VH-VL binders against q9vpl3. Designs and how they scored, part 34

Target 1, 224 residues: q9vpl3
Amino acid sequence: RGKINIQRPKAPHYERARVVAVTQPKYPELPKAKSCFKTRAERTQQQQENPYNEIIAREVRNWLDHSRLVAFFHLSSITADDIFRVRVQLHKQNLHLKSYGSKIIEQAVKNTRYEAIVPLFHSNHCIVFSPDPEKTAALLRIVRRVPQMVLLGGIVEETMLSRNQLVAYAQMPGLHAVQAQLVQTLSQAPGHLIQQLQAHQNSFVQVLDVHAKNQMNEETPKST

## First folded at step 12 (VH-VL)

Design B66
Fold by ESMFold2, look of step 12:
Structure B66 (fold): chain C 224 residues (1-224), chain A 122 residues (1-122), chain B 107 residues (1-107)
Amino acid sequence: as target 1 above (224 residues)
Amino acid sequence: EVQLLESGGVLVQPGGSLRLSCAASGFTFNNYAMTWVRQAPGKGLEWVSSISWSGSNTYFADSVKGRFTISRDNSKNTLYLQMNSLKGEDTAVYYCARDRWDSDYGLYMDVWGQGTLVTVSS
Amino acid sequence: DIQMTQSPSSLSASVGDSITITCRASQSISSYLNWYQQKPGKAPNLLIYGASSLQSGVPSRFSGSGSGTDFTLTIRTLQPEDFATYYCQQGWEYPRTFGPGTVVDFR
């Protein structure tokens, strides 16, 4: 069993979203494949996988075309029944809980302003989409009862918001007040926003992983 | 009540231009992607163009690509279709529709306007 | 592009009849199939989305089924207001294609 925080790699601290996405790996890279030739099974698998990836990427693009609110969460261990119950509660509020692989997200948002979100999908995660940003408050109220879901941040009106900014957005009664706050926040360099998201992600993920593990330690083996 | 109202359909000569408008009321227009669908006299329905909630992404049928432009003004709750280089085959009733998406159900159009007739003289 | 076909192209029916209309896609569209009703001189309106989900306000005598490439719209007990043209439409990809329509007439 490892130490908290020390045994897990820290997220990189970068000033710019594009620099992070281009220059740093999510995990240590495996050696690049050197072979120019693949078996028949591998070619068939790759061929099928390419159309499947595009189908799922189309889903994500459709969500983005139809959602003014996108919220990102780290998802720690949770039963299928509990997550389904949360999904049903969210669905009643026109909030749509989904999960997609990081490669699919990267393909869906390639060459868009949203490329910076890709690193958020390297850990266990879920996403909530909604056409209605006024539902942000309802989202946060529902998720507050679900400690397994840790808010990382979101996108509102095509603007990326940190966790703190999204929480503040949800508390404001009028759209104009929130819009003024968003303009003020966007005066910061993009690298500052990404650093805030990464720091928030690491801090809350580490705390919640310890919390979830400690709550379940007495019912499971420690480490084997 | 939720309403979509198209306007701007008139008689136009071949090669001409025309802009259609769709005024939305009774719902939060900004929350929805929007679509134009047309129907030639006595014919079936044909999808023309769609636009995302923000206007950042647009999609066109091959028959109109390069000639038509779709746009929206979320502050005025209005959808537009700019139609250039009009041809006889563009003669149709043009409907605007409110788009929906859900990964369980796909794309669908849940609210339709009453349509505006565009006639291209032959 | 995904081609959509419908069968029959027209049918005659009496009030109280049960009818079925079929729709076929040229490739799998999962359950992303919608049905629209259009009365003469009127705009279309949504009946069914996602193959089988009834739009709000649509009577329960309408039902939809199917997945993949084959879909069915069923009207169990025709009413006078059900005589109209019915279109299927795929919501899987752009371009968003419609079937050619099925005219349901009085007889």
Scores: ipSAE 0.775, ipTM 0.912, lowest interface PAE 0.8, mean pLDDT 81
Fold by ESMFold2, look of step 16:
Structure B66 (fold): chain C 224 residues (1-224), chain A 122 residues (1-122), chain B 107 residues (1-107)
Amino acid sequence: as target 1 above (224 residues)
Amino acid sequence: EVQLLESGGVLVQPGGSLRLSCAASGFTFNNYAMTWVRQAPGKGLEWVSSISWSGSNTYFADSVKGRFTISRDNSKNTLYLQMNSLKGEDTAVYYCARDRWDSDYGLYMDVWGQGTLVTVSS
Amino acid sequence: DIQMTQSPSSLSASVGDSITITCRASQSISSYLNWYQQKPGKAPNLLIYGASSLQSGVPSRFSGSGSGTDFTLTIRTLQPEDFATYYCQQGWEYPRTFGPGTVVDFR
C-alpha cells in the first residue's frame, strides 16, 4: 500500500531507527504525513519494521480468532486520562479497546471479506474486541458518554453491520435465535450496509460503497 | 461445571481414519477458540491443532498437516478432529482444550478435557 | 518454530520445601508464557498464564516470573498435591510449543 502509512523518522544511524521501532506501544504509532523524500535512516527504519508489522498483525488475527464482536470507532481528540478511563470501563465488561494502523489491519484481513474495512483506519480511530456479542449493549452504553468516540459500524459473528444495524442488534432481546436472525437477514443484502455507511461516513463510505458495488457486480446476481 | 469430554479414541490400523469428538458444557462454547493437544505414552505434550471461534481459521502442527482436519459445530457445542492416514507416531492421548487470547497474556489453554486414547498398531 | 527448554528435567523434594523450575524460549516471547501441571493419569491443568498471572483456584504458593526468553515457576511450601510434572508453553505464535516437562517427585 502507499508510502503515506509508513513511519519515516529522520535519523543518521541504524541503531537510532531501531529504538524508534522498539518504543512503539501495542498499537502502531499514528500515521504521520510525510514527504516522498526518504533519508537513509528512514529506509532503515522501514526495513526493520517489517518483522514488527507481522508481529502486530498476528495480534490482530488472534483478536479476530477470539472475538465474536468487533466495533469500529472514529476517535476525536481526547485526553490520555479520559481514554484510559474508558479502556478500564470497557475492560471490566470484557471489551478490549485497541488501535492499529491501516497497513496492519490490511495484513490481518487479507483474503477475507473484511478487506473493505481498511479505509476506515486512515484517520484517527479505535477498535473494540470482545468474545461475547451480548456485550454490545454495554459497549454502546459506555461510549454514549464519550462523544470523542463515534461508532462507525462493526462485525458481529463474521457479519459486517452498519452503525444503525449494530445499534439495532444491541437492542434485541438476549435470545440467541432473534439476534442470529437479524444478523443473517442483514448479511443477505450488502446494498443496505453500503447505504448506512454512506449516510454516516462521508469519505470512508464513498470508498466502501465503490468496493461493495464492484463486489456485488462480481459475486451476487441482481434481484430484478 | 465447565467441562470438556473427549470421545472416539480406539485401536486402529496404520493408514486408517478416526474422528474424535469433544463435547463442551457449562460455558458459552461459541465464545471460544479451541485446541487439540496430544501426549504420546511416556512423552511430553504436543500441540496438534487450533480453530477459531467461528471455525473460519485453523492451524496445524507440521506433523499432522494434510492428514488431520479440525472442525466445530457451534449449534451442538462440539469440537472435532478428523484423523486420516494414521501412523504409529500418532498413538497418544488426545486432549481438547478451551483456548484463550488476550494481548496482555498471549494464547493459553484454561480448561482441558480428560483425554481419549488413540492407538495405531497392527 | 520456538523451542522451549526446562531445567531441571526432574527433582526430588520434601513437603515444605520451596522449589524453582526454569523455562527458556529460543526467541523472545514477551510475557506470553504459560505453566501447566499434570498428575499421573490426569489431564494437564493451567497454573499460570502470561508469565505471572495465577489461574482461578490456584493456591498462592505458586508464582511465576520472567519475560523475553527466561521464565521461572516457584512453588513455596510444597504440598503433597504438588508432586507432578510441570510444563511451560509459549503463547506467542503458531505452532504452539511446550517445554519437555519437569518431574517433581516426593523424597
Scores: ipSAE 0.785, ipTM 0.921, lowest interface PAE 0.7, mean pLDDT 80
Fold by OpenDDE, look of step 12:
Structure B66 (fold): chain C 224 residues (1-224), chain A 122 residues (1-122), chain B 107 residues (1-107)
Amino acid sequence: as target 1 above (224 residues)
Amino acid sequence: EVQLLESGGVLVQPGGSLRLSCAASGFTFNNYAMTWVRQAPGKGLEWVSSISWSGSNTYFADSVKGRFTISRDNSKNTLYLQMNSLKGEDTAVYYCARDRWDSDYGLYMDVWGQGTLVTVSS
Amino acid sequence: DIQMTQSPSSLSASVGDSITITCRASQSISSYLNWYQQKPGKAPNLLIYGASSLQSGVPSRFSGSGSGTDFTLTIRTLQPEDFATYYCQQGWEYPRTFGPGTVVDFR
């Protein structure tokens, strides 16, 4: 069976050639593909002009205006079902799980104190918002059961916290408890101070008394 | 009980200044953004200004921009509205309101004070 | 700025009547519309938020519907305490804007 000459295929039979010639789809000259690759500048400009991005950026700003707790998570191979389950659990605690594109976040935080968070949004991520920073412990408890959600850091009371700092914050007693402890400590302090001040005065009086007694004993003539 | 109480509304001359206060009680004040809304006599409601929970972001109606300043002291659970260069058109009952936000519901005000009357007249 | 309109500006009704108030936005505001009730000499009270969500403590005879630009407040069985002015407000963007109000008075 002769080697199929791929370089010079035998011309098809005249009839076949006619049929092939007639049935050859006249593909319209593909418009010279304007390089589908819009220049980075064009993409950026189009993205800036997308009214949708502005709408969503506004949403992000609203969350920031109303949230004392913001936590950032990386999502690793999490399913939609898992996300939904976590969202429901978080919602029961008045925690709001949201996901936004990096460009939207950038637009939302541009020229704000939160601009430093932009680099955190280079991968698949989600954000949890809460008006109550006391919910930090609840948040961490919930997400601990979700290995696909990796805590990156957060913002508490407008302060950027690392992962470790956020964990430490969650372990702290509530503000009211801390305040109560402080008040208790402060209320005890004056008592201790007064005791210490009085102790020094009392010691001084005792030393003076001893000195006076010793002087009186030296003045008693040994009646031989 | 959740309550907002406005104070500071008085008679003032045009060009004068006035500071309103809103004292919050019964809730964690610093968990919420706050808003001022005013109502001229016999007229509808007009949004005046809003402030984020921290005070870092403020919003103003065009009618008061540059003249009014909104601020808050979270340690005192108090919202303020500093009004400068007052005009006759600023005569109104001023209400403070607690703001709520949710992506499902938008911005809404769920708690209102009873209002304080500001009268600007020569 | 988003302009809000209401219809009617005023209506007269009797106790037991069902009434409908409409609110229209100049642009789409999704479901970010709120309804407030104000009685004479009193502060406004929130009735409905997010177009259709009933505020806690508000009677079930109040209902809201709509999305986009057209919204409706319905009171199914008007009670004596329901005679008041009703305002719609868009919660979509700043500046926040209110409708002009609808006065519901006694027939």
Scores: ipSAE 0.844, ipTM 0.936, lowest interface PAE 0.6, mean pLDDT 88
Fold by OpenDDE, look of step 16:
Structure B66 (fold): chain C 224 residues (1-224), chain A 122 residues (1-122), chain B 107 residues (1-107)
Amino acid sequence: as target 1 above (224 residues)
Amino acid sequence: EVQLLESGGVLVQPGGSLRLSCAASGFTFNNYAMTWVRQAPGKGLEWVSSISWSGSNTYFADSVKGRFTISRDNSKNTLYLQMNSLKGEDTAVYYCARDRWDSDYGLYMDVWGQGTLVTVSS
Amino acid sequence: DIQMTQSPSSLSASVGDSITITCRASQSISSYLNWYQQKPGKAPNLLIYGASSLQSGVPSRFSGSGSGTDFTLTIRTLQPEDFATYYCQQGWEYPRTFGPGTVVDFR
């Protein structure tokens, strides 16, 4: 008598299975508890219908109209307290840390040259705005101490920069400094050329003098 | 010292054109959006136009839309207002102003020029 | 467009008086309201921005309050140099709009 496998009962005969299927009380499907968790899609749809979205989008546009520096960051498990601390530090440097929904950003930059930034906002993100691009170095210095903020890229002087490019930009001397250096270099170039030319001329004259002296010495007959 | 200096205001005939200039000094001009505001004689202030720091975005009052153009040359620290098809109603002192923006305070104008008078008359 | 109104259109006061000017917006503008002072023949000067923030260099006798649609400018102890026209301006959206102004003259 084969051990009735209670763990994997053999499927009943087709007729029995049919009777069991029909006699099983159809419990009304418990109304799927509207999971309080609105699906990301539902949240996104609700955000589209929010009259406040336009107001916030306007805010984003105003930031863009007044900011020569815009930096994008990914936020990785950062606490509200940490964000607040960073915000205060940034604010002291006239850097403004803001966070917006992806839909708001999309609406704000739609049909603008900044539309390419929309894909950066699919995750937890924040944006730092500044009217002064010279604050890029200060921004990076502050954020370096916050490992939860990951630089994704930015916009400087209406130019989109990668993370690496933004870092490089921050390391560059200011435009005026570069210009000054260029002017100095250019101003020195003629002086160096003149010096080099003069040095060569002087060397040539010296060689000629030595040659002339040697010839004169050879022409002096050894008066025996 | 932070200063804005408007110029170009003259007497012009209706239908004429005029270009106003605003020279900025004492601050980094390209860090700021700029605005033109006008005031008719004995009247209140009226916003005319605004321009972003880069010049990429411009805004106009309906009363001047299609007739006026706002522009800037950041290399010269100068703001411009090109006015075409001028009307008698455009007679006013025109002020340039520096814009400030913050999400906590909105948009406000913290520095103003002395203004330049534009008179449109036959 | 957001319509701005002011009350009163004019008021007479004496040196040392406290005066209040009101500004109303046709719709909510949050705290995005600015106050300007203009003396005859001069350019406007910013007094208050963001409804209540005092511009640098402006005397503390000036104060602003309000939010939404209703705003007030208060001058606590009127000085001789305070006789001027005052304008409110909304900084909420384009077009930017000004109030009609309030003239403060000597009694």
Scores: ipSAE 0.821, ipTM 0.926, lowest interface PAE 0.6, mean pLDDT 88

Design B67
Fold by OpenDDE, look of step 12:
Structure B67 (fold): chain C 224 residues (1-224), chain A 122 residues (1-122), chain B 107 residues (1-107)
Amino acid sequence: as target 1 above (224 residues)
Amino acid sequence: EVQLLESGGVLVQPGGSLRLSCAASGFTFNNYAMTWVRQAPGKGLEWVSSISWSGSNTYFADSVKGRFTISRDNSKNTLYLQMNSLKGEDTAVYYCARDRFDSDYGLYMDVWGQGTLVTVSS
Amino acid sequence: DIQMTQSPSSLSASVGDSITITCRASQSISNYLNWYQQKPGKAPNLLIYGASTLQSGVPSRFSGSGSGTDFTLTIRTLQPEDFATYYCQQGWEYPRTFGPGTVVDFR
């Protein structure tokens, strides 16, 4: 069976050649000049002019204005069904799970104190918002059961926290409990201080008494 | 009980200044953004200003921009409206309201105070 | 700014009547519309938020519908306590804007 000459294919039979010639799709010459890839500048400009991005950025700003707790998560191979399940659980705790594009986040936090969060949104991510920072423990409890959600960090009371700091925050007693403890500690402090101050005074008086007694004993002449 | 109580509304001369206060009780004040809305006598409701939960962001109606300042003291559970360069058109009952937001529902005000009357007259 | 309009400006009705108030936005606001009730000499109260969600404590005779630019508040069986002024408000963006109000009075 002769080596198929790939370099000089045998001309097809005249009839076949005619059919092939007639059935060859005439592809319009793609305009050579329009690179399929919009320049970075064009993409950026188009993104800036997208009214949709502004609308969603406004939403993000609204969440920030109303949220004392913001947590950032990386999503690793999570299904839509899993996300939905987690969302329902979070919602029951007044925690709001949202996902936004990096450009939207950038636009939303531009010229704000939160601009530093932009690098966190380079991959698949989600954000959880809550008006109540006391829900941090509940949040972490819920997401602990979801290995596909990896905590990256968060914002609590306008302060950026690392993952470890956020975990530590969740372990702290509530503000009211801490305040109560502080008040209790402060209420005990004056009592202790007074005791300590009185103890020193009492000790001093005792030393003086002993000294006075010793002087009186030295003045008693040994009547031989 | 969730409650907002406005105070500070008095008679003031044009060009004068006034500070309104809104005391919040029955809820965690610093969990919520807050808003001022006013109503001129016999007229409709007009949004005046809003402030984020932390006070870091503030919003103003064009009619009061540059003249009014909104602030809050979360340690005192109190919202403030500093009004400068008052005009006759600023005569109104001023309400403070608690703000809510959800991406499913938008921005809305679910709790309102009783209002305080500000009268600007020569 | 988003302009809000209401229709009618006033209506007279009797106890037991069903009434409808309409609100229109100058641009689409999705479902971000709220309804407030105000009685004479009193502060406004939230009735409906997100176009159709009843505020806690509000009677079921109140209902809201609509999306985009056109919205409706319906009171199915008007009660004596329902005679008041009703305002729509867009919750889409700042500045927040209210409709001019609809006065519901006794026939």
Scores: ipSAE 0.853, ipTM 0.939, lowest interface PAE 0.6, mean pLDDT 88
Fold by OpenDDE, look of step 13:
Structure B67 (fold): chain C 224 residues (1-224), chain A 122 residues (1-122), chain B 107 residues (1-107)
Amino acid sequence: as target 1 above (224 residues)
Amino acid sequence: EVQLLESGGVLVQPGGSLRLSCAASGFTFNNYAMTWVRQAPGKGLEWVSSISWSGSNTYFADSVKGRFTISRDNSKNTLYLQMNSLKGEDTAVYYCARDRFDSDYGLYMDVWGQGTLVTVSS
Amino acid sequence: DIQMTQSPSSLSASVGDSITITCRASQSISNYLNWYQQKPGKAPNLLIYGASTLQSGVPSRFSGSGSGTDFTLTIRTLQPEDFATYYCQQGWEYPRTFGPGTVVDFR
């Protein structure tokens, strides 16, 4: 009984091969879901015509109209539970965490001063909105505990800031504190100026006195 | 206390111009978008115009578009409404209001001034 | 533009009564509906925003409900100070539009 070569099975007899070929179940080619073969362009075009996108874009515009602070974050493998936790923490500080698709953002900021942010949304991102730019420090404090949220930059007072600039901004004293410091500095300036002016005057007077004394000493004839 | 105070409402002739002011106090003015709403005598409320916190975006009712301009000076905590080519139909009490927005609640006005009366009559 | 309607245009009630005002939008506005109270000769005051959220300082006898196109304002145990005109307003889109108002007077 010849060793059945499992690696090269002998081709079946012609008649058997015919029967096997005819009896092979012709699995209907699964209709290639037309949806799977839509070109990126076709998908993008269909998404542009979605009335839903306009509604969401309107929401984004409304946030922008009401937010002096906008921060952009990349999300790296964050769970829904973690996002929810962060959202709650941010909400307690009147910080609003939102996620939007790139197309929605593009639609929302098209022909606006914020068009430059569109390239930031090519991956998984989220946005934090706040009416109060003073909450920047609070935002950064919360997000520092979430390694999955990476700060990319933001908009403060309609100015686009890099990550480093936003961090620097958060470290600045509030406007009122700065104003107070300025007032203090200004209030001290006259005193210093007066002291400096007086110091020069005093020095001058001293020099004059020394000169006068020296002249008097020279004019006192040693009566011999 | 949070307060809005409108001023500038007077009698003006048709075709005339008028500038209304709204002074804000008791809150950080530049944190909020602002809105003008008017009410004709014995009638309901009509939205007139809104402006973003920065002033970069403005919205107008069709009835006033091209004739009215909304602006703000955040350094003075003041909202303005410049009204040109005034008509009899523009006769109303004009209110300024502070805008709020949240995705959960939409757009709403949580603080209102007492209003200023504008009368357009020949 | 979204058209807003209210019913009734006016109603008379007694102190202690419960009243309901209805507001309808011409299209769906989700829960983006606000209610304002205006007393004679006074500016409007926000009562409810987001269809059902009470503004701070508003008595609990006021309640709002609804979503989509149909909304209701209910005042339980009507008080003398509740004599006013009530307006609904959609917060969905610009132009912002108000209902025509409902006058609540006392019998």
Scores: ipSAE 0.859, ipTM 0.941, lowest interface PAE 0.6, mean pLDDT 88
Fold by ESMFold2, fold request of step 14:
Structure B67 (fold): chain C 224 residues (1-224), chain A 122 residues (1-122), chain B 107 residues (1-107)
Amino acid sequence: as target 1 above (224 residues)
Amino acid sequence: EVQLLESGGVLVQPGGSLRLSCAASGFTFNNYAMTWVRQAPGKGLEWVSSISWSGSNTYFADSVKGRFTISRDNSKNTLYLQMNSLKGEDTAVYYCARDRFDSDYGLYMDVWGQGTLVTVSS
Amino acid sequence: DIQMTQSPSSLSASVGDSITITCRASQSISNYLNWYQQKPGKAPNLLIYGASTLQSGVPSRFSGSGSGTDFTLTIRTLQPEDFATYYCQQGWEYPRTFGPGTVVDFR
């Protein structure tokens, strides 16, 4: 089972560098190992705890502090040009496409309610962050045209959602839309009461008119 | 228009307590992390505290840890700073700010309130 | 903690001048540096984030550059409304430290 190293060079460090533009941040130089010859276990432990991993984990925590929407995707093979175009489309909607290694995600979400997401990052993946959960519909619309990105689920307002729950959430009105529906309902509530009172008044008048026309032939209804 | 309005700044005795409020309007308050920054009279800016969009994570300057708490009520679009055990050093104008993060640019504060003056004096 | 320094502490300039303000961080902060402007008695305003990106509504006479530890703010063709105090601030880590400020005075 321990035959494959968890820190493969193509996950956290490679994919980050491939998709970042010329304005990309420069990470601090990592501390150099103090001894020339270390055991395999010592090298693996040092790599997993090095300052570079904590810098990237901090980035993930900053995303989580500023994102009401987080969506997880499985990523099949895709050209660099195609993923760049998707990133640009998403960015226009305040949706931020990222990828991080599973060890980085584990370090970032340790001791949080999100520890259950770590297994999603053992395969090829990407994540979308956004401060605005009302952008969920736009996210799904854009990704619909990208079959290489397969939705796995997400986090909305700190609640874990399955794929089907996230799709259902995207079809519901957002907070602003729910607020607009509430204002509409409150505006109609006085009108509905007035209409119901007017209808009751009209019905009572109609009953009295019918009763007056047939007064010799009909008994007056009892009141309570 | 996007606006932040602080309130609650008054004269307070050393050792006293005070709660500041920051009312947000013109944007979806729930979408943003928030920050308090202070400025002593005639001095520079000092970061005080930050809070995540949900309120689950909070951060404090060493000068205020254990004395100040930060909170928010997303249903009222309001940020709070509870200040306890106030000292003369805490005399400042307190600003609230809308906080942003993007891995391309880092953390930054893109909207600021007008400030509220807190004076700690006997 | 990351210490931020600014140079000069103050300067005097005339309308139409070009000025530069330098900010230095005690360790690399990549391009995670912000510039704020504050007029007397007013709140600060964001000018530049990410070292060189202008905030919406900021005139193009403002520009920022630098990375790592050394950063500059340049104001070309100084206008009367630009006389203010300018602060740099690192967005790399907590605590989110500010520079001491640079006062730009008229004349």
Scores: ipSAE 0.814, ipTM 0.929, lowest interface PAE 0.6, mean pLDDT 80
Fold by OpenDDE, fold request of step 14:
Structure B67 (fold): chain C 224 residues (1-224), chain A 122 residues (1-122), chain B 107 residues (1-107)
Amino acid sequence: as target 1 above (224 residues)
Amino acid sequence: EVQLLESGGVLVQPGGSLRLSCAASGFTFNNYAMTWVRQAPGKGLEWVSSISWSGSNTYFADSVKGRFTISRDNSKNTLYLQMNSLKGEDTAVYYCARDRFDSDYGLYMDVWGQGTLVTVSS
Amino acid sequence: DIQMTQSPSSLSASVGDSITITCRASQSISNYLNWYQQKPGKAPNLLIYGASTLQSGVPSRFSGSGSGTDFTLTIRTLQPEDFATYYCQQGWEYPRTFGPGTVVDFR
């Protein structure tokens, strides 16, 4: 039984060599897979070139152009049915519930004053748009019934507000009411100041009167 | 009643400047983006410019880019179109319109003014 | 830019007729198409937005259909006040573009 020379295997018989040559899978030279390591820059450029992303980003921009109120929510284990119900309720109030990917939001707000909102979109999130900031109270009322929607913050009149600030905003009286209150407060301020100034003067006069009376009593000679 | 009223349309010489105004009433002006559309005599409608509710974003037709400026004063409920370097081709009735947007419907103009005629002629 | 076309450019009809105007976009605009009516010497009025949604106050004899690139405006039982020029407009992107218009006149 001849020692199989593993270092120089005898060339197979011509017929076997032919079969092996024909059955050798011609692996197409894998196109030198340009290492999918597209640099972050190339990936970003390709993402920018995705026509779909641009279309959706345009939608977001359009919403921003038409919305004085924008609210951001985190979604925690909410069902599609629940989202639908909330959407219907919001829609009845001219509040538009939308969900977008983080990349889309980033593209939409790039080089805008709203770029700071991008970090809010790392998790499951939704956005509510409204042309009317007066609907903030209605929005919060609706969302209060949906524990799966957690308010993160918002934009009102191009101003970014925290969650607490947005809640406070919703509780404020209308602009006209606030203006009226301000005017009332300002109108009362001078009166209070005058009263305070007069109070000190009156106290001073009283002290002087007491002093004068005491001096008069000391000058009355004891008539022996 | 919801109303838009354009003004400022006059006869101007080529190369001249003109400012159009659009006064809004009957609705909360600052809740809406606004648009200018023009129509040359005997011709169709041409979009000119749009502005966001805040005025932060503006859009222009290529035919007017660099020459026209759109602005708004929300405190006065007024939309403006500053037109510089006017040409004969700019002769048109200029309409202001209230913009609407919904992702279900796209961009549309639901309220229009009566228009103001701008004539550019030597 | 998205190019808008309309057909026909003009049509003559009688009161009571049903007419159809077509609008085509050079690319898909989903359902983001609007129809406007303009009478001579007057401002345009919105008839239909989002291809098929009737504007408030517009008679039900007006209807819109279509998606993508091809759209239609139908006026059923044409009334005397319906003789006007009709424009389609894409609401998909800037620049906003209008069709050339269709004139509907009396036969």
Scores: ipSAE 0.896, ipTM 0.964, lowest interface PAE 0.4, mean pLDDT 88

